Miniprotein binders against a7ua95r516to809. Designs and how they scored, part 82

Target 1, 294 residues: a7ua95r516to809
Amino acid sequence: ASLSLLSISDLVPDLQFIFFWMSNAIEILYFIQQKSPAYMQTIELMDDKAGSKESLLSATISANEEAMTILEEVIMYTFQQCVYYITKTLYVVLPGLLDCNPFGTEPSSEQCRRAAGVCVCAVCVMPEAVRRVVSVFQTTSDLLQQYQVHSEIQSQMFAYLFFFTNVSLFNQLIDKGPARGWFQRSRVLQIQASVKILLDWAKGAGHNHLAQKFFAKFCSTVTILASPPQQLSQMSWKALCAEHPSLKPVQLHRILTQYQLMAELGPLPIWQPSSEDEAYIYRTVDLLESFENH
Short names: E, the ipSAE of ESMFold2; O, the ipSAE of OpenDDE; V2, 0.75 times the mean of E and O plus 0.25 times the DockQ between their complexes.

## First folded at step 6 (miniprotein)

Design dd5 (at its last look DockQ between E and O 0.87; V2 from the best seeds 0.00; counts 0 for: pae O 1.7 > 1.5, SAP 71.128 > 70)
Fold by ESMFold2, look of step 6:
Structure dd5 (fold): chain B 294 residues (1-294), chain A 95 residues (1-95)
Amino acid sequence: as target 1 above (294 residues)
Amino acid sequence: SLRKRAEELIRKAQELLEKVEELIREAEEKGAPEEVEELLKEAEELAQAAKFLARLAEIALERGDPELARLLLRAAKILLDIAELLIKEAERLLE
């Protein structure tokens, strides 16, 4: 089947088995770590009339270490399988965030009308595209909790999923934004609202620090694009680099170029990169992010 | 023959567990030192963990993941080897 037909719900049965294996391997690893000192102490207290005590102790230490190493390998293997399946789903659903309208089809609710037709609050209907991404994150969180996976593993899972999300959204915006009209101000404001919904989910799920860390590049991009021209045109290249350290020079330059086209500003001298950065703004190999960076 | 290997490890684990139960009864009847019962209790827990790992490997084989099954069986084998070593030492201390 095509990736456009893949949903997280279709993967749940397979993910349940993988989380089952992972959680049980973690439990057995913990058991070995906690019990190893106990029987090692018992061996050390034995009467060593035959002179076999140190050989027995050495053999059990070596075997115990090998068993723990293999169980760690099981945990890593199952973690990578989860990431593989989940990110295949994310890859399909993430582009829709850039095309959706989080403000709803009409501002007919009393709260939305009271806000003069501008609404970024939780009372508005969540767009289907945002719901699909949130559903992937929520389903993953529910499965991790259902199988009582250790909290450190849960954090590592979401760190990678947020990293993947950031790379996917940033690359799509930079690569396809001009052709799709995603740099238009009304569109950028819609994208900004959609990202806020994701950040609110992450905060409510206890992953605020991970989301702040791993969404920084995409959030910086949207913040720049959403800025009023009067404010942004007063900020120098150096000031923009300082406010948005997650953006590489080639990335910041490309974002400002698209902003100039959208706002019909023309080149601004204040946005000219420093001589040190000029070598970097044409490094097109550094423009898009790699999914292999962590 | 990973499925045959898993079945062999489960069978071995069950044999060791039965042997541990017999030796625990023997140790109680003889009033054996505390060290003997501690070794036997640890061997029991290791053999139970190994049996469970081997059963997880059978599930992995049914789901078409022989790579995961191999890892689980390697861990199960090591735990059984430790359990068997502790059992032999407990036998030595009883006789």
Scores: ipSAE 0.538, ipTM 0.859, lowest interface PAE 1.6, mean pLDDT 83
Fold by OpenDDE base, look of step 6:
Structure dd5 (fold): chain B 294 residues (1-294), chain A 95 residues (1-95)
Amino acid sequence: as target 1 above (294 residues)
Amino acid sequence: SLRKRAEELIRKAQELLEKVEELIREAEEKGAPEEVEELLKEAEELAQAAKFLARLAEIALERGDPELARLLLRAAKILLDIAELLIKEAERLLE
């Protein structure tokens, strides 16, 4: 089946098992960590009959460490599998976010329509393209809660998913934006509104700090592009760097150059990179974000 | 096969659980120290955890994930090994 036909709902049965394994592995790991000191102490307090105490203790410690290591591998494996499946679904739905017009009237979700007719819940009033993205995150959240996955693991998962989303959206916008007209003010405002809905969802889900951190580059790009020419033309390179520290010099330079072309502005000396940044604006290898090194 | 290994570990876990029950009765009859009961209780918990991990491995096999099954079975084996060590020590203390 083509990746285009893959929905998060289709993956839920498989994801449920993975989350089940991950949650249970975590629980067993904590169990071992909590119980290990007790039985080790018990062994230590025993009379050293025939010199077997030290060997037993050593063997127990070694076995316990190995068990914990393997359980950690299980957790990592299942975590990676979850991320793999979820990111595949995100890959399919994320492009629709950039083409979305959130100011239009779209019908409610089919599920809510069947259940209650016209649903006015926050999700049902979302544009379809935004709803599809939110549905992936919401499904992930629901599964994590259903299986009572440790909060730290939940945070790590959302951190990665937000990272992936940011990289994907940022790279698409930078690479394809000019050709697709996404740098036009009207389109940028649509993108900004769509992303705001996503960020509002993240805030409501308790992931505000993670969302702010990992969406910083995309949000900064959209903010710059959404700025009126009159306002942006008054901002120096240094001021823009300070206001948008998540952007590398080469990225900021590219955004400003494309903005200038789109807005039909002449050369703006105020946007001239500093002498320190001048060498970096030509590092095209750093222009697009990498999915690696998270 | 991984399936046979899972079945074997489940069987072994059950054998250890039965052994622990036997030793608990013996400990009570002999008036053994509290330390013996603690060791046996810990061994029971480990054997139960191992049995559970082995069952999870069976599910992983049914779902077509032999890699996960291998990891789960390795963990189960180690937990049973620890349980056996604790049981042996308990037996030593009961002599």
Scores: ipSAE 0.176, ipTM 0.641, lowest interface PAE 1.7, mean pLDDT 88
Fold by ESMFold2-Fast, scan of step 6:
Structure dd5 (fold): chain B 294 residues (1-294), chain A 95 residues (1-95)
Amino acid sequence: as target 1 above (294 residues)
Amino acid sequence: SLRKRAEELIRKAQELLEKVEELIREAEEKGAPEEVEELLKEAEELAQAAKFLARLAEIALERGDPELARLLLRAAKILLDIAELLIKEAERLLE
């Protein structure tokens, strides 16, 4: 059986080994980087009666460079394996976030009393679909903390996971949203509440800056769809573009056009861009976002 | 086999660690310059790191990842080679 067919909880033992290898490779790389100058200094200060000092220095420099290169390959390999398995798990659970209802039932007083001090009540209120997504991020955070992975690598991993999540959710909403009714106001408000739970988790985990950066496109989309249709129809195209700089003109136009059609208050007048605005909108042909990093 | 290679590198690392311990005692007895003891300490740390990488390679093999094991063993071998060079230089200074 493939590890990608399992839940995040089922993958934890295997991920622990990958994090273990990655963390240790990082520590050894750091050790070599910190100690190498001291080794070189010690050799340079030694008495060179045989004339072998220059050869020893050259050999040591070459060997250190090769060791660092191989350790960087190990780190890259293990990092990519972690990202691969974690994003595969995310891919399975993310679509549920667009279909769930986070306006759920509050836990009973008895449930809150039993969970006092552990914050279990917040998890009990969270829709299962949102909980599954949060669990992937929380498990990743726990593993990074458990293996004391350097903060730079932690930031890179969450940057990648948030980037992937944003692209996946945005593409699903744009591609399938109109047909699935996701652009209707009642559904949009549910999506907005679910997204807020994810962003609140990221803030609590110390990743607010990364979340703000990498969720900007999906957040702008949800904000537009949650805005009253009358308010949006009163804004100029220039003002709409300025308010949502993370959206490409063609993406923003698609969102507004579909939203006007699907508005619960009935159809609003179609946004009619000027000839100049129309040229600007069609300047960019990419509707869906790429998963490629450049 | 990669498993046999890992075992050989672990054994080599242990031999170098024992050699370093012996040379540190010799350096202290002879009142050698601080640079000699620094070289030996550096060799000790590299040999320990190499031994650890070789053990990680064993775990990678048990988990069915021979490519990762190969990379780890290559890194371990290079660190052992550096440690051996530093030990030989320390020996030269102690003669």
Scores: ipSAE 0.034, ipTM 0.566, lowest interface PAE 5.4, mean pLDDT 77
ESMFold2 (binder alone), look of step 6: mean pLDDT 91; pTM 0.911

Design dd50
Fold by ESMFold2-Fast, scan of step 6:
Structure dd50 (fold): chain B 294 residues (1-294), chain A 95 residues (1-95)
Amino acid sequence: as target 1 above (294 residues)
Amino acid sequence: SLRKRAEELIRKAQELLEKVEELIREAEEKGAPEEVEELLKEAEELAQAAKFLARLALIALERGDPELARLMLEAAKIILDLAEELIKEAERLLE
């Protein structure tokens, strides 16, 4: 019940057992899939003088299909358990990413040293809030590798984790952003830098394609908010929709309205929605993303 | 009851594994066709897999997940029943 209060490190022993179960179920499923043709071939090659060959073949096919179905249920159940615990941990640490300042860490005299007459400073250290999020992803990757979970399942897990992260960050920014000051350009640039660290981690981990796909909505939002006013004012509504296809009309309109207010561009909207989109602009039920969208 | 079911499946799997070893020796003594030994080897591998799943179910119960244990035991039973069917066919061919 209180598992959302635990860090990812506290969950590792329990996650290790769930990954262990999942990995073993996958291995047995693979074994049955690989051996099934051999069993059927052996049965088909038998001399059927007693007339039992067809019965045994039918029973073998039925048993294999039933066993595979149940093993797939075990795999799905353990996969869902892993996702549940990992996303609960992510939900706790993700808001910190929107409030951290990756530019605020100035090298102390302890981090700078002189080399050949030049001051050599340590590389910028990842903010603690970003490190916590990366730690969740890295621990997940490490466990998947430790238990040699099939690459397709690894990809599905990170697809879901990135989807969850994107929806969580987007909803926090849209719902709470104006009150928290997150729409101010200086704060948006900090958020952009923090998100870049996550995307760079994903690229290094071999998940660049998934990260690009599933972070598209949040990245579009941050890109718009970080854009120069002159650049955005030159774009038509149609051009903005085409550049940011992951955003719904109501979401894009809300973002542009907040951008206009924060940039102090004037009292009137600059961007006119298309007549086709106008009916959907004020459907507030579509403003926040659902975690069930897929 | 799930714990007893798991223990019963582990015991049955072990009994089938011992029976397979005996039947392989019998097949060699009688000069049975190679297909009989292949069926017995396949049954041996299935019985091992079922035993392993039943052991995983015990771990799931220790960790407080009876639903996961139930699913693993259901799979183990089906796999073990298949192994038993292959053993019966091998026995029939040896007679």
Scores: ipSAE 0.107, ipTM 0.617, lowest interface PAE 5.4, mean pLDDT 79

Design dd6 (at its last look DockQ between E and O 0.82; V2 from the best seeds 0.00; counts 0 for: pae E 3.7 > 1.5)
Fold by ESMFold2, look of step 6:
Structure dd6 (fold): chain B 294 residues (1-294), chain A 95 residues (1-95)
Amino acid sequence: as target 1 above (294 residues)
Amino acid sequence: SLRKRAEELIRKAQELLEKVEELIREAEEKGAPELVEELLKEAEELAQAAKRLARLAKIALERGDPELARLLLEAAKILLDLAEELIKLAERLLE
């Protein structure tokens, strides 16, 4: 598949082949795992009149281990290819979430609420930028179901996609937010609403626990930025760290600095880092998140 | 080279499947133990899986993914070697 393709729909034919390869490798791996004990037990129960039983058992064990190792490599390779193609489309569409207005100015919003269906109303109010991201997640879910991929692999796939989404949104906000005006309160409230739509999709799709786990850093960031100034200024640094453990000291410091600037609370720092955190608030190597997962 | 390897493995899988069918007939004629028929059935399944992997490798080559094709062919060869060992064991038990 070409990297110039920006839509998940354009990548579906390539993804179908990759999911097909992955699902076949998984099927054969489980065949070996389930059937291997049976024919090894059959060999064990044989009368060893030919004197070859021990050699056959040793060769069989070694062949099974080699085959399983190679099939695991195929599964890992195809999984990585799926993730590569899907995250390339996510990377292109995710920044739009930071620019969109999910509250809308369309007059039909009141008329849409008088319509009979909640699904019809959701379509009428979902911004294009949010719809693009949801489409990637939904298409991925549909493909995993179409090829009956094992549930553990499906969970690993969405764990990584949510991790990637969190890292991408967080890094874009921190890195480009000042120039793009994304730290302004009205914009933060719009971002918060857009993320809620994504979280609602994840809950409805059965991935709520993965989304809660892997969106924590970005959600904490938006929660802090959306807080009213009187409420936030009453919280100590220690209390903010305890409430938002996903944020590193350098990240929390940057977020609070931007908050103070946009709320026009003066140049003097309001939140005093603890003595233990003071050494870490300037570690710019820790500011942006890595797309590697350890 | 990988395409020729895939075609060779498919041909070998077909040859092993024909040999398995012949040995199943022989086992029925001789009234062989159930163990022999179970070994031959398992060898058949392994050879069929290897053939499927080799065909998937050809598709991977057509799509320009020789590394995936190489991995699939390595797995196919291992499954064929195992199937051949089970066939050898079944032959010894029929003697």
Scores: ipSAE 0.102, ipTM 0.623, lowest interface PAE 3.7, mean pLDDT 81
Fold by OpenDDE base, look of step 6:
Structure dd6 (fold): chain B 294 residues (1-294), chain A 95 residues (1-95)
Amino acid sequence: as target 1 above (294 residues)
Amino acid sequence: SLRKRAEELIRKAQELLEKVEELIREAEEKGAPELVEELLKEAEELAQAAKRLARLAKIALERGDPELARLLLEAAKILLDLAEELIKLAERLLE
C-alpha cells in the first residue's frame, strides 16, 4: 500500500502486539530488579555448608545482569518499532496541518456521526487535518494506557513524537513556506490556530511541558510570522534572540528575511545580527533541523 | 528452530514448577528452614516469568519477528538457569 493510504487505524493491530511485548518486558524487568537484592541477600546469609557460596552468588549476579540487559534490549527494540510505525503515520498527516484552515466549517468525524448524529466533542469540532494528527497521538496514548506502560516510557515516547513533529513542521515551513504562501499573515494565523489545538490536546493529555519544550522552534517561528509588522519592526535582533532562544541565528535570520520580503519592508537596521552572530547566520547547514539529534 | 526452542523452554519451565511444588511439600514435611521456602518461591517466580517470555516468543514468531523471539527466548533461558540454581541450593539445604 502506498504510504499515502496508511492510517493509524491500519497500524493498530500491529502496534497492539508491540506494546504488549514492551509492557510485558518492562514488567518482568522490574520484577527482577525488585527481587534480585532479596535472593542475593539470602545467598549471602547462607552458611558455607552448601559449598561455593561465592561461586553461586557470582553466578546469580551475572545471570541477573544478563537477563536485565536482554530485557532492556527488548524494551528498546519494541520502543523503536512503535516509533517507526507511528512516525510513518505522522509523516503522512503532518503536511495537511500547514494547509489547514481551522476557521472553516468542517463536518464532524464519521464515527461520531454514526453514533450520535452531530457530535460537538472537542475532537469532532476539530478541522479534519488537525483531527488526523491528534488521532495519531490519541491512539498512541490510548494504547500506552491500555497496556499500562510505565510513565517514563510514555514520556519518552511523546518526547520523541513531539520532537519529530516539530522537526517535520519546522523544516517544511522554512523550506516550502515562502513558495506555498505559508508566510502570509492570514495563512500563518491559520497555522497558529491549528498548532494551538494540538498544544491544547497535549495539555489535556498531561504532556504540556513536553509539548512546550519540543515544539518551541516551530511555535517561535509561527509567533514571529504571526506578529504584526508594526510590532515586529520595533524588536531588535537581540530582543528577538532573547525571546526566541530555541532558534539558531541562521534560522532567525532566515525567518526575518522572508518576513521582510513578504511584508514588503525595507531593510531594518535593528534586525541586523550582532557581531557575535554574524558568522553563524551563514551556516546554512544549521538552517533545517535534523532528525538525528534525538 | 526458534519455535522448537520456545516449546522446549515452556516444557522446562513447567518441569521446574512441578519440581518446586514437590520440594515445597518435602520442606514442609521435614520442617525445613524458612530460607528453603523463600528460595523455592523465588525459583517458582523465575520459572513463571521464563514461561511467560517463551510464550511471548511464540507470538513474536507467529507475527514474523524472529529477532524479538530470539531475545525473548534468550532471556527465558537465563531465568530458567537461575531458577535451577536456586532449586539446587534448596535441595542441598534439605539434605
Scores: ipSAE 0.213, ipTM 0.661, lowest interface PAE 2.0, mean pLDDT 88
Fold by ESMFold2-Fast, scan of step 6:
Structure dd6 (fold): chain B 294 residues (1-294), chain A 95 residues (1-95)
Amino acid sequence: as target 1 above (294 residues)
Amino acid sequence: SLRKRAEELIRKAQELLEKVEELIREAEEKGAPELVEELLKEAEELAQAAKRLARLAKIALERGDPELARLLLEAAKILLDLAEELIKLAERLLE
């Protein structure tokens, strides 16, 4: 059956079955791994006057290995199905995160002005767009917990979901950002606040380490774009590369070029690429990230 | 038909489970070594796992996923065949 992609709630019944199959396959795999030595020991302790003990041991080892291999294929198949449908849902809802305002619906309100200015706004409202993304992560977490999926597989699931989210957000910001106005300071601060909500969710869910690892590129991008002009203009290319090692030279160059334009710092180059990096700042094939994990 | 195969494996697993129960009673009556009863209990656990996998395969077919069903049935068949071999060994030891 095809899954509906209107919302994560529409996917829950179908995802429940996929997690149900995955959980059962994992349980049976671990059962066989634990019981296999006992089966072999039982056979080995039998008196072998008939001369068939070695053949039975060999057959038992082969059968256990083959069963484990097929169960691992079932686990991989169901894992890949979950990833496919969850990431397809994320792909639809993620662009909204770049285009929402977590500081409230009144841009000229006192709260909005304080959040953008010298005072910190105490309350950040979770926009509907951010809530949709969080709901995908929360529903995934709830299903993994409901079906008691082992923590190692939970970690692999969220590692991939965070990787996918990072690549999707980074690519959309770089590719569509100029046309959408996303590089304007006010929009960057909104994006930063929205990402903070996702990172806070991940921390609360016990995935802080994975979030820090897999969101590094997008976080570096937003951090640079949110930097005050007085601070950023005093940093060298080498210092920026050292602080943001996840960014490729072409990516850093694009980000800094957009920053210079939005801050209206004039056309003269402020950041001087190293001689080693000069050849790579125009390598357009490296500008956007691949969804394939390298 | 994968659906027919799932139903056949469920039935075969049920038959092996009933046979194991019968053989355990026979082993107790004859005062067989504990090792024989241990072997039969291991066969019982494998047959139960195979039955569960075959039931999951039937559900996968009902939901339109024949590829998942095929993998589940392959695993069920392997476990069921192993259970059958352990039962045959126990039968020989009870003779």
Scores: ipSAE 0.423, ipTM 0.802, lowest interface PAE 2.2, mean pLDDT 83
ESMFold2 (binder alone), look of step 6: mean pLDDT 91; pTM 0.906

